# VH-VL binders against q54qk4: the designs that were tried, part 5

Target 1, 195 residues: q54qk4
Amino acid sequence: MNLSEDVLKGIETLSDEKLINDSVFKHIIDTCFLVILKKKTESDLFDNKAVSSVDTIALKQTFSAFIVFILESMKINYDQSSISDLLEEHKLSSSRIDFISNYFKEYRVAIRKHLSVTNFHFPHIIDVNWRLDLFMKSNAVEKLNTPVYLINLTTEQEENVKGKVQFAATLDQLQDLVFKLRDAQKQIERSSIKS

## First folded at step 18 (VH-VL)

Design q01
Fold by ESMFold2, last read:
Order: structure tokens, then sequence, then C-alpha cells
Structure q01 (fold): chain C 195 residues (1-195), chain A 120 residues (1-120), chain B 108 residues (1-108)
């Protein structure tokens, strides 16, 4: 399993019952699985009154982290006990672990079907734009007036099906992403030369 | 497909309590809200409350707070609704209901209904 | 609290069109769901999200929602359409699931 520190931190945020109560937790996890199954969109994360007063940046960061967790778990065929062990390591309660495990069990076959259809051609990023915003107040980040970038990626699949990916990141998170993308590119170059 | 099967009809005296069961089969039970909806004879549908079994969290309609208790047993995949201090106005058919998919605002699955008659 | 008002009854001849309204302040900003309930039976969802039909619901049943009125339309009414019909919204500021007052459709 190869998860970045930011992804693991986002997963650990799901353990904070003061920030993310059970109703908000259910909504986040529901939306993650439904977005992967293409039954909902990322905007549906915010179209629920249970989350209306929750810190938007924390909500998006946790959502994005858990999406990555699901996809990586499916990629390496992570079994139910391994999923549970990882979530326990990151302080999730037994009821929250069971909630997630139940959905992995319920949706694993459906998710694999969707992923297998897209394996021939992956979405490509065709455009990037962004804007800088500030926190006025956030309990999730513990910082006030912290610069946050709202990133919009425009993607394209085969047959010219266009999509959008939107996420929020601090400057440090963006710099880490750029560094990791450059490192991943070098690893791909090494693999190509060795083959 | 999910199926909801409720306990049988009951006849109760005023001032007593009733407990109606709703057993779910054909899917996961613990992750979904189970709601209770009642319908007095010749009247409309009225939401009473809900529970999410895995967290044990229940929400109640204002009209029923203090008289209704909704519980769930994950081991038997069964939800319960108990209504206390029964009055003749509580004569109704009681339905359990739930969503087919998470995060929907409506009910796809309904139990067959349980008639509770309160007679003096 | 948020109230959904429906006409108590609608009478319609076979083959004609029945229209059932659901009125509330600014209901067009909300998603409206519709249930059919035949005598002695549990409700059945017939329209979700204003206009979507669940699997198995015929195309002659349709919904719309704008302004202060949502409408369920039953075209080419059949005897089997005789039932009570309820609209419903979700509203966190009241009792979450709010049902309309109900409309009895009678096929003449």
Amino acid sequence: as target 1 above (195 residues)
Amino acid sequence: QVQLVQSGAEVKKPGSSVKVSCKASGGTFSNYYISWVRQAPGQGLEWMGEIIPIFGTANYAQKFQGRVTITADESTSTAYMELSSLRSEDTAVYYCAREREPSTDYFDYWGQGTLVTVSS
Amino acid sequence: SYELTQPPSVSVAPGQTARITCGANNIGSRYVHWYQQKAGQAPVLVVSYDSDRPSGIPERISGSNSGNTATLTISRVEAGDEADYYCQVWDSSSDYYVFGTGTKVTVL
C-alpha cells in the first residue's frame, strides 16, 4: 500500500469525532463510494445539510484522502482484515471501521467492474486553473487566514468525455504534490529504460 | 434486494405500550437509516423517527419525542419502534422504511405495515 | 414548520389525464418525491427528484416542479391508477421527512 502522508492524515481526520460526528462521517463515506461508482458527483458532498456548518477545506481534504484510500485498496486487492488494521492504526473507532468494512464488502465487486472498464484508457488532464482563497476561521486546520488554493482540473476520457476534479490545498500541500509528481516521473523513466 | 418484514397486528389498551419489529434481509443492515412512518385510518403518512444501527443514533419527530423509542439489533438485523402511553389517536398502521442507496431523501423499501389498534 | 398541501381528491375518466399538485412556499428549490398507495398496501415510490422514474414505473407517470408547485401527471389513466398519492420532501429544519396531505385519485 503506497499512501502519502497527506492521505494518511486525511484518513486520521475521520477519527476525530468532535470535528466529524457520526452523521457527517456517514455522509463523507457514502459520497466517496457513490462517486467512485459514478452515482454521485463531488459537489454532492456539500449538498447535504448535515455538513453545512462543517469546515469546507477539512471536508474536501478528508473526502479526497478517502477516495485515494478506496482506489489504492482496490488496486492492490487489499483484504478486509488489512483494511481494518490500517484504519485501527489511524485511530478510527470500531463502529467507524465496521461501517467502512461493510461498504468495502458490499461494493467491492461493483467498484472492480467500473475500474476494469476504464483500464484501457485513463482520463487525461487537459486543463488546470486555480485561485487563492483565505480561511477566515477553521477548527479543522487550527489556522486562521491561511492561504488555500482551489484547484480545478479538467480531464478527458476516450470518446471526448470531459470531467472535472476540484480540490483544495495549502501551498505546502501543492509543493509536496509537485515534488511527488516529479519523483514519480523519474521512477517511470527508470522503469521504461530497464524494460 | 432488501426486504423488510414487520411483526403482526396488535390490539392494545389505552395507557399501555406497543413494540413493533422490522426485520431486514437481503443486504447490509447496519449502515442505513431505518425510519418509522405511521398512517391513521383515512389519514396521511407521518414520519415518526429513524435510527442508524451501527452508531445507535436515533432522531425523532417533535410530535413523538418523549413517547417513542427506536432501537436496533445488528445481530438479528432487526429494528424496533416502541410507543408508550397509548391513546386512541395512536390507532394506525406503522411502517418501517429505508433508502435503497445511501444519501437519498426518500424511501425505496417499505415493510408490509403493522396495524396497532388502541381500544378501550 | 414546512407544510405540503395537496387537493384532497381528483376524479378522472379512464384515458384522460390526472394532475395532482403539491403546494408549498418555494418548493421549486427542493427535490420532490411521489408515492402511490393502493388500499391496504404500503406506499410505492413512483417519482424521485422531481421527475425521475424508478425502474418499473410507466412513462405515462411523470413529475415536474417549479415555483411554489410540484405536479404529478398521470396520462392515459387506467383503473389501476386509483390510489392515494403523496408528495414528500426532506427538510432538516422540520421533521426531516415531510409528507404532503395526500390526494385520492378516483377513476370514474
Scores: ipSAE 0.510, ipTM 0.779, lowest interface PAE 2.2, mean pLDDT 84
Fold by ESMFold2, fold request of step 19:
Structure q01 (fold): chain C 195 residues (1-195), chain A 120 residues (1-120), chain B 108 residues (1-108)
Amino acid sequence: as target 1 above (195 residues)
Amino acid sequence: QVQLVQSGAEVKKPGSSVKVSCKASGGTFSNYYISWVRQAPGQGLEWMGEIIPIFGTANYAQKFQGRVTITADESTSTAYMELSSLRSEDTAVYYCAREREPSTDYFDYWGQGTLVTVSS
Amino acid sequence: SYELTQPPSVSVAPGQTARITCGANNIGSRYVHWYQQKAGQAPVLVVSYDSDRPSGIPERISGSNSGNTATLTISRVEAGDEADYYCQVWDSSSDYYVFGTGTKVTVL
C-alpha cells in the first residue's frame, strides 16, 4: 500500500490512548465512515464535546489520514486480514482494530456504491485561493519562520455541487506541485495532438 | 432489525442487589452504546448509564455512581446492569435502550422492560 | 444538572389538537427529541432533532423548538394517541441523556 508519511503518522496517532481515549476514537472513526457515506460532514467532527480536549490540528490530521486509509483500502480492495495487519503494524490495540474491522465489514458494500458514483463524476477545480504565512507548524521548541502557502481549491461536480479542498505547502512543495501539473498538462496536449 | 430482550421480573429485599440482562439480536452489538433507563411507578424516565461493549467502558449517571455496574458480553451479545444496596425507592421498570445509527443523541431500540420490586 | 419541565397532564377531545411543552433555559439552542409511551409499553421515538419524524410516525405529530420552549403537537387526536410523552436532550455537563418530567395525554 502507498500511504504518505503524514497519513501513516495520523493512523499511528489513533494508537495513542492518552491523547485519544476510546470515546474520542469512536467519534473520529464514526465520523470518517459517515462522511464517506455522505451522512455527515467534516464540521460534525468538531461539533462534539468529547473532542473538545483534543488539539484541533491533531484531530483534523488524524481524521483526514483515516479518510485516506478507508479510500485506499477500498481502491485496492483490502480484505479484513490485510486491514487488521496494517493497523497492528501501526500499534493499534486489538479492541481498536476490531472496532475498525467491524465497520469495514458493516459498511464495505455501501462505501463501494458511493465510490463508484464518485469515480464516474470527478470534481472540477473552479477556483483557487491562497495566502502566505510565515510560520511552520512543527514540534520544534520554538517556531521557525518559513514561508508556507495556505491553499484552498473550490471544486464543482457536473451537477453544480460545490466542494472544498484545503492544504498547506512550503514554497518548494508548491513548486514541485506546479511542475507536476505542467507535466500532466503537456502529456494531455501531446495525446490530443496524436488523435 | 435490532431486538432487545430483557430478563424477567425480580423481587428483592432491601440491601440486596439485582442483575438484569439485555440480549441483543439482529444486528451489530460491539460498536454501539447500550444504555439503561429506569421508570419508578407513576414517574418519569431516568437514564442510569451506558456501556460500549468492544471497549468495555461504562459511563454512569451521578445519582447511581458507586451502586450501578454495567457490563457486556460480546460472545452472547448481552449487556447487564447490576444495582446494589437496593432500597424501596429502587422499585421500577428497568429498560435497556440503543441507538440505530452511531452519533445520535436518542434511543431507537428499547427492550420490553424488567420490573424490579424491592420490599421488606 | 439541566432540567426539562413538562405539564403533568393534557386532556384533549378526539379530533382536536394537543400541545405538549418542554421548558428549560435556552432549550432552543439544543436538539430536542420526543418519545411516546403507551400504558404497559416501552417508549417509542416520535420526533428527533426538534422536528424530524422517524419512519412510520404520522405527519399529524410534529415538533418545534425555540427560545425556552420545545413543543410537541398532535393534531387530529385519536384514541390511540393516549400515552405519556417525554422530551429529551443531550447534555455532557450532566447525565448525558436528560428526560423531561413527562406529560400524560388523555383522550376524552
Scores: ipSAE 0.481, ipTM 0.744, lowest interface PAE 2.4, mean pLDDT 83
Fold by OpenDDE, last read:
Structure q01 (fold): chain C 195 residues (1-195), chain A 120 residues (1-120), chain B 108 residues (1-108)
Amino acid sequence: as target 1 above (195 residues)
Amino acid sequence: QVQLVQSGAEVKKPGSSVKVSCKASGGTFSNYYISWVRQAPGQGLEWMGEIIPIFGTANYAQKFQGRVTITADESTSTAYMELSSLRSEDTAVYYCAREREPSTDYFDYWGQGTLVTVSS
Amino acid sequence: SYELTQPPSVSVAPGQTARITCGANNIGSRYVHWYQQKAGQAPVLVVSYDSDRPSGIPERISGSNSGNTATLTISRVEAGDEADYYCQVWDSSSDYYVFGTGTKVTVL
């Protein structure tokens, strides 16, 4: 299986029993499968007290990585032995491998059914462009004649498969967004140092 | 459909221990928490603790901490609840319970219950 | 400790609607589940927070919650509905499953 380095690193994080104890491990894996099955959302990942001890960025990365792993495994019809081998290669314990394997066995049919009718993916932002509109009147704008930035995000799901996200933001909204993104960046950097 | 079958009624002396079993069938055993809930005569339901079999990790209600031990045997798909230092107040029906889907925080499946009578 | 309070008993005539309350602070923001327990039997899940109705549970039984009160509603009550009913939540602060005090429903 050709998984990205980031995905593999996320999988390896699941092998760190000091960082990810059994309760947290179970919660992450449960949530991943249930999200794929449309029973839960990503927000549910943070609704467990057990995850409070884990860095939020690390948790999100691990969660996303494992979802990709599940989906890719299902896409290429990876057998149980291959799944186990890959997880073993990335140093997961036998009990954790068995835990994951059990869910693949239990949910394989349901996952395939969902994949046949829905497109579950994690697109990446690959480009950003913007323009200023001084005259835009939108319900999203609280004040008349407030400058509004029109932002276009180019996303990529797979290689050469592009999408687009468009949104409008006032200066204040944009500043808030930038602030939050910078904060996220700092957290990612800190997490990288910790790992 | 998951079925939970518990061991039979017990009569115990004060100060002794009792071990109740709960055998699961009809689904994955290892990945799901098995909980124990008791009910004294004419009283409500009281959660005692839980175990995830595959990891062997058990969580207990504070009230029973140090006196209850929950274990599981994956090879037989059986969970156990052992309660020590029995008192007359421990006379109750003990249930094992399990969720159908992971992390739902409610119990879809229940054992038939095991009456434990503590008397001199 | 988080506690769920229920009325000890509710009496209802056949064909009428029984409402069983479960009280706690901000219970409306929690996932509340309900169990039916007939005499000499194990509890049976009758209402869960998710949209999936438990198998074999009639549509006459439903749950709602708002503010500080969760409510189990049994419409068109039948003799077979006579039982004890328990509300239940999972308390994230203690990591405990918390049951209500229970309500005995009597069909007159």
Scores: ipSAE 0.866, ipTM 0.918, lowest interface PAE 0.5, mean pLDDT 91
Fold by OpenDDE, look of step 18:
Structure q01 (fold): chain C 195 residues (1-195), chain A 120 residues (1-120), chain B 108 residues (1-108)
Amino acid sequence: as target 1 above (195 residues)
Amino acid sequence: QVQLVQSGAEVKKPGSSVKVSCKASGGTFSNYYISWVRQAPGQGLEWMGEIIPIFGTANYAQKFQGRVTITADESTSTAYMELSSLRSEDTAVYYCAREREPSTDYFDYWGQGTLVTVSS
Amino acid sequence: SYELTQPPSVSVAPGQTARITCGANNIGSRYVHWYQQKAGQAPVLVVSYDSDRPSGIPERISGSNSGNTATLTISRVEAGDEADYYCQVWDSSSDYYVFGTGTKVTVL
């Protein structure tokens, strides 16, 4: 299976037990499967179990990466052993692999059914707006009265079907995001040159 | 459908320990939190803690930290709650409970309850 | 600690509507769930915040949430509705499941 480097990095992040403890890990994985099954939304990533121990941007990146992994795996009907091997290659523990594997076993048919009737794709970012908010309370940022940047991304999934992604970030988080975006850009450029 | 069956009633002396079991049947066991909730006679529900069996990671309410141990055996699909240094105030019906779907914050399934009586 | 406060008791005549409140600061922004517990039985989930109604739960039982109060509404109350009712949330600050103080509903 040909996954992007960013997706693989996201998967590898799930192996970092210091950054992502068992509770956070479970919540991410649970939410990924349930989002794919149209039972939850991305916003639910922050609404249920506490994920405050993980950087919001990192969390969303990992979440998105793993969704892509699930979808791509199911598109090609990747078998359990292959899934496990891939996860093992990216240094996930046996228990975490088993956890993920259990959900693939449980939801494989349902996910493939959904894929057969709907095209699940991430929307594309087409515009960015931001503002500074001095008094923002967010589930993602459990700090009151902290100056944060409110970022609004305008997205397009299909022609004339637009959505919005909103998140809050501190200056440091925003800088980190910019850094990661630049890195991603470079990777895309490299890929384009090779194609 | 998931069923939770708990061990029988216990009578214990103060200072002793009690271990209550909760056997799950139907559905997946390993990937779901099992919670323990107790109810003293004529009182409300009180959450004690939870465990995710596949990881063995347990979380406890602060009130019971150091005195309660929650474990799980995946091979038998059984969760355990052990409460030590029992007091008369620990007399209660103890329930195990589980969510139906992953990462829900409510309990769809409940055991039948286990009465633990602490008396001298 | 986050606490959910319920009235100790609510009395209602058959066929009437019972309303059980659950009060807490900004509870309207939380996911509130409700349990029914009949005498000598384990609690039963009757209302979840999500639209997925538990199996076997009649439509006459519903939940609402606004401001500092969540409300369980039981319309067309029957004798079988006599029970204790508990609201419940998950509190992110403590990472605990928090139950309300409970309300005994008596059908007159």
Scores: ipSAE 0.711, ipTM 0.832, lowest interface PAE 0.7, mean pLDDT 90

Design q01
Fold by ESMFold2, last read:
Structure q01 (fold): chain C 195 residues (1-195), chain A 120 residues (1-120), chain B 108 residues (1-108)
Amino acid sequence: as target 1 above (195 residues)
Amino acid sequence: QVQLVQSGAEVKKPGSSVKVSCKASGGTFSNYYISWVRQAPGQGLEWMGEIIPIFGTANYAQKFQGRVTITADESTSTAYMELSSLRSEDTAVYYCAREREPSTDYFDYWGQGTLVTVSS
Amino acid sequence: SYELTQPPSVSVAPGQTARITCGANNIGSRYVHWYQQKAGQAPVLVVSYDSDRPSGIPERISGSNSGNTATLTISRVEAGDEADYYCQVWDSSSDYYVFGTGTKVTVL
């Protein structure tokens, strides 16, 4: 399975038990699975029994990364042992790995059904907007100023259904994204030339 | 559908302890909070505490801190509530309860209740 | 701590409307859930998130929440509606699950 460095970093954030305690962890993972099943939305990430011990950017990045992880795992039918091995490599505790594995086992059939229905309705990016914000973490010992880009993608499905994809990225993460998009473009060009 | 089946009624003496069980079936046990709620005769509902089995962490109502211990056994899909230093006012029906879907603020599934009578 | 106050009882004739209130300071900013408990039985959720009905709950049972009062409304009351009713909120600064004092509905 080919997960980007940013996705793997977001997954590894789930291992930081001081930043993401078990209650927050459960809330993030619950929301990921329920959003894919269309039972909740991203806004629910900041609601309900959540403990807001994680800064907003880290929370959104981790959530987005785990959504990608679920979708990629379903796409290639990643088995339970492979899921566990990857999560263990990224320092998740056995309890957190088991939590995630239990949900894959419980929801795999429902997620597959949902994804198969949407196979022919891919959203297309029709507009991009962004802004730069400064984010700070402050404590008694350390202050961090981290520039973060808030990206808004406007999408359109085949029936003129418009949507919005929002995410946050640091400059380094955006540069990596641009690099990967350029690499994907080169791969598409090579495939077109060969055909 | 999840089913919660509790242990039978108990009669206890003041100063003793009681341990009530709640066996879950029909779904994933370990990922969901299991709560304990009690109801004294003719009285209202009172939340006692909860546990998330996979993490083994419990939260307790302030009133019961130091007297209640909630545990779970993943291998048997069973939660336990132990209340110590029993008094006559602990006479109540004790329910276990669980959410149907993750991250909800209410209880969809309830056990049948366990009557605990504290009498000299 | 956060307290939810309900009237101790409500008497209603069959076919009429019962309204059960749940009072607390600024309860309208919170989600309110309602349970029905018939004699000798465990509670049953009848309303969640102020106004949502679980499967199997008739449309004549409804909820609302505004300001300092949440209300459970039972239209066209039947004998089978005779029960105790509890409101409930979740509050992390208290004991998480906070139940109202309960209301006994008597169908005359």
Scores: ipSAE 0.478, ipTM 0.755, lowest interface PAE 2.3, mean pLDDT 83
Fold by OpenDDE, fold request of step 19:
Structure q01 (fold): chain C 195 residues (1-195), chain A 120 residues (1-120), chain B 108 residues (1-108)
Amino acid sequence: as target 1 above (195 residues)
Amino acid sequence: QVQLVQSGAEVKKPGSSVKVSCKASGGTFSNYYISWVRQAPGQGLEWMGEIIPIFGTANYAQKFQGRVTITADESTSTAYMELSSLRSEDTAVYYCAREREPSTDYFDYWGQGTLVTVSS
Amino acid sequence: SYELTQPPSVSVAPGQTARITCGANNIGSRYVHWYQQKAGQAPVLVVSYDSDRPSGIPERISGSNSGNTATLTISRVEAGDEADYYCQVWDSSSDYYVFGTGTKVTVL
């Protein structure tokens, strides 16, 4: 199985028992499987006080890495022994390996079923266009002179498979979006430096 | 479906200890917390603590800290709750409980309960 | 400590609707679960928040929460619904499972 270096590093992080204690470990792994099964969201990763001791970026990276690991493993129907071997190679303890293995066994059918129906690969934004428009409420006597930004995102999932996402945003909404995106950017940059 | 079967009723003297067992069957044992919940006669449910068998780590309610010990044996899929320095107030039905799915924070499965009577 | 308060008892006639409340600060934002406990038996999960209905639990039993109150609703109450009912949450601050004080539902 071909996993990226980043994914492997993320998996290896799970072997650090000082950084990730058993409680945190369990929470991360549980959340990963449950997110894949659409029972939880990524935001739920941060709802446990146990993870407060872990750097947020590290936590997210580890989470994401393990998600990829699960999905890729399930995609190729990776056998239990191979899973264990891979995890052992990345220095996870026997108990942690067993923990993960148990979930693979338990959720294999369900996850593979989900994979057959759902795509966990998100498209990438490759282009952004915007225009300013005035929101005219057709039925409202009062012309709300509030400028609305119409945003068009061009996305690409696979080579030559393009999509479009369109949305409208007020100035405040746009500012909020930009702020959040900048925050995300900052976090990504920080994560790249630590890697 | 997971089944939890507990040990039988106990009669204990004050100051003694009691150890109740909870045997799980029908599912994965190691990955799921086993909780202990007690109920005094005519009273409500009270969470005592939990253990994750595969790691052997237990968490306890503060009220029982120092008096309760929760352990698990993976080989027999059995969890144990030992309560020491028993008092009359410890007279209760003790339940083991477990989640069906991980991290749901509620209990799908319950043992049948074990009555522990503390009397002089 | 986080505490869940329930009325000690609720009486309801057959065919009517029983509502059992569970009060706590901002409980509406928490995942609230409910258990039924018949006399001499272990508790049974009857409502789990954001989850499928537990197996064997009738549609007559439902849960809701808003503000400072969670409510278990039992519609078309039957004699078999006579039991103690407990709300329960996970308190992340204490890392405790917290149960409500319990409500005895009597079917008249």
Scores: ipSAE 0.863, ipTM 0.917, lowest interface PAE 0.5, mean pLDDT 91
Fold by ESMFold2, fold request of step 19:
Structure q01 (fold): chain C 195 residues (1-195), chain A 120 residues (1-120), chain B 108 residues (1-108)
Amino acid sequence: as target 1 above (195 residues)
Amino acid sequence: QVQLVQSGAEVKKPGSSVKVSCKASGGTFSNYYISWVRQAPGQGLEWMGEIIPIFGTANYAQKFQGRVTITADESTSTAYMELSSLRSEDTAVYYCAREREPSTDYFDYWGQGTLVTVSS
Amino acid sequence: SYELTQPPSVSVAPGQTARITCGANNIGSRYVHWYQQKAGQAPVLVVSYDSDRPSGIPERISGSNSGNTATLTISRVEAGDEADYYCQVWDSSSDYYVFGTGTKVTVL
């Protein structure tokens, strides 16, 4: 299995019981499996009051990382013991590993069936990383600080065919992007409901 | 597929406590919220609280805070509800219930109910 | 304190249509679920998400929800439909699972 550093960091975040308590953990994992099965949407991740105490960017990064983990585990047909060993290596508790393993056992057949009917080869985002930069103007008497996030998206069109998209955004631009993506998600939901 | 089988009817005196069991079979127990809902004679349904068995975390309705304790035993696939300081108005049928799928906001599996009668 | 109000009873002749209402302010912005409870039995889910019917529930039982009223409709009522019916919503500002006051359907 070939997971990026950022995906592994996102998985390890699920081990931080101070940041992600058990109810939040269950909500994240439930939503991951149900989104893959098209029974929930990404917006359902944020509709739960329990997650309001978790940083939105961290929550989304962890969710996205675990989606990638599920999909990669299915693509290479990773067995239950291999899944458990990987999660233990990344410091998840035995109860959290067992929670995840129970869902892999329960949903493995349904996920495999769903993947076989939706395997079109469009590029899609499988990883996100970022760093914070400041713009300093040294040639002016005024000091100007503008926080800017450098965002890197790792995409995948086919198995192991990867690409990168890189851009810079201020906090306001990043927040606007998140809101616009939620709006697009809602529009897709409306199209799916209307028939 | 999931079946919920509850312990038998009980008669209790005021001021005592009661502990009702709910044994699950035919599916995964540990990952799903188990809820308790009661119904006084001739009255409607009232949610009391819930638990995630694998984590042991419970949430309680405000009306029952401090009087109800919900626990679970994964090894026996059994949830328990204990109600203390019983009063005559606690006479009711007590149900355990859960979802078929996680993260839904309704119940499609119900136990058969346990009648608890509080009388002196 | 979000409360769901139902009529206490509805009487209907066999073969006719029973309509059970569930009223609350702006209930149409929420998903409503419905349970049937026959005498001496546990509740059974008959409608979820306003209008979805679980497997095994006959097509003559249907639901709708708009504005301030959700409605459970039982067409071609049979004696076996005699039961108590409860609506339910999920509300994070209350105790999560909020049930309606209940409606006893009597088949004449």
Scores: ipSAE 0.456, ipTM 0.735, lowest interface PAE 2.4, mean pLDDT 83
Fold by OpenDDE, last read:
Structure q01 (fold): chain C 195 residues (1-195), chain A 120 residues (1-120), chain B 108 residues (1-108)
Amino acid sequence: as target 1 above (195 residues)
Amino acid sequence: QVQLVQSGAEVKKPGSSVKVSCKASGGTFSNYYISWVRQAPGQGLEWMGEIIPIFGTANYAQKFQGRVTITADESTSTAYMELSSLRSEDTAVYYCAREREPSTDYFDYWGQGTLVTVSS
Amino acid sequence: SYELTQPPSVSVAPGQTARITCGANNIGSRYVHWYQQKAGQAPVLVVSYDSDRPSGIPERISGSNSGNTATLTISRVEAGDEADYYCQVWDSSSDYYVFGTGTKVTVL
């Protein structure tokens, strides 16, 4: 199975019983399967006081990694023994392996059915173009008579399958967006160093 | 669907202990919490505690802390509730219950109940 | 401790609508579930917070929440609806499952 290093690191995080106790472990795994089955959303990951002891970025990374693991495993119809072997290789305890394996057995058919109908892949931004509109009157813009930047994002979901996302922003809105993105970047970088 | 079958009625003396069993069938046992809920005659439902069998971790309501022990045997798919230092007020029907889907906050499946009578 | 309060009894004629209330502070922002318990039987889930109706539960049974009151509504009441009904929430502050005091519904 071709799993990225980040995904494998996320799986390994689930083996750290000091960082992730049994309650947190169960919550993460439950939420992953239920999100894939469209029973819960990602926001539900934080709807448990047990996870308050875990770093938010680490929690999100682990959650995302395990989602990818489930989806990739089911995409190639990975057998139970192979799943267990992979988890064992990444130092999960026998009880945690069994816990995960039980859910694969229970939800294998349902997950594969969802995979055939829904797309869990997010597109990547591959290009950005922008222009300035000095006269744009849009109800979506809160500030009247201010220059508005029209931004076009080119996205790629699959090889040679391109999409476009367009949005408008004032200078202040754009600055705020950039600030938030930089903040996210810094947090991700910090979490990567600590892991 | 999951079925929960409980042990039979018990008659106990004050100060003694009782152990009620709950056997699960028709689904995964190890991954789901089994809860115990009791109901005194003519009264409402009262949650006592729960256990996740695969990890053996049990949580108890404060009222029963130190007096109730919940355990599980994965090999037989059976959960147990032991209540010690029995009092007349412990006379009730005891139910085991579980959720259908993981991490829900309600009970889809219930045992048939076990009457425990505490009398001198 | 978080407590759910229900009226002790509700009487309704056949074909009419029964409404059972469950009161608590800000219960409208919580996930509320309902159980039916007939005499001598175990409770049965009749309403959950999610859109999935339990198997075998008729559409004439529904739940709603607003403010400090959750309500179970049973439309076109039948003799078979006579039972005790309990509301239930999970309290995140205590990590307890909390049941209402229960309501006896009598069909006249």
Scores: ipSAE 0.864, ipTM 0.919, lowest interface PAE 0.5, mean pLDDT 91

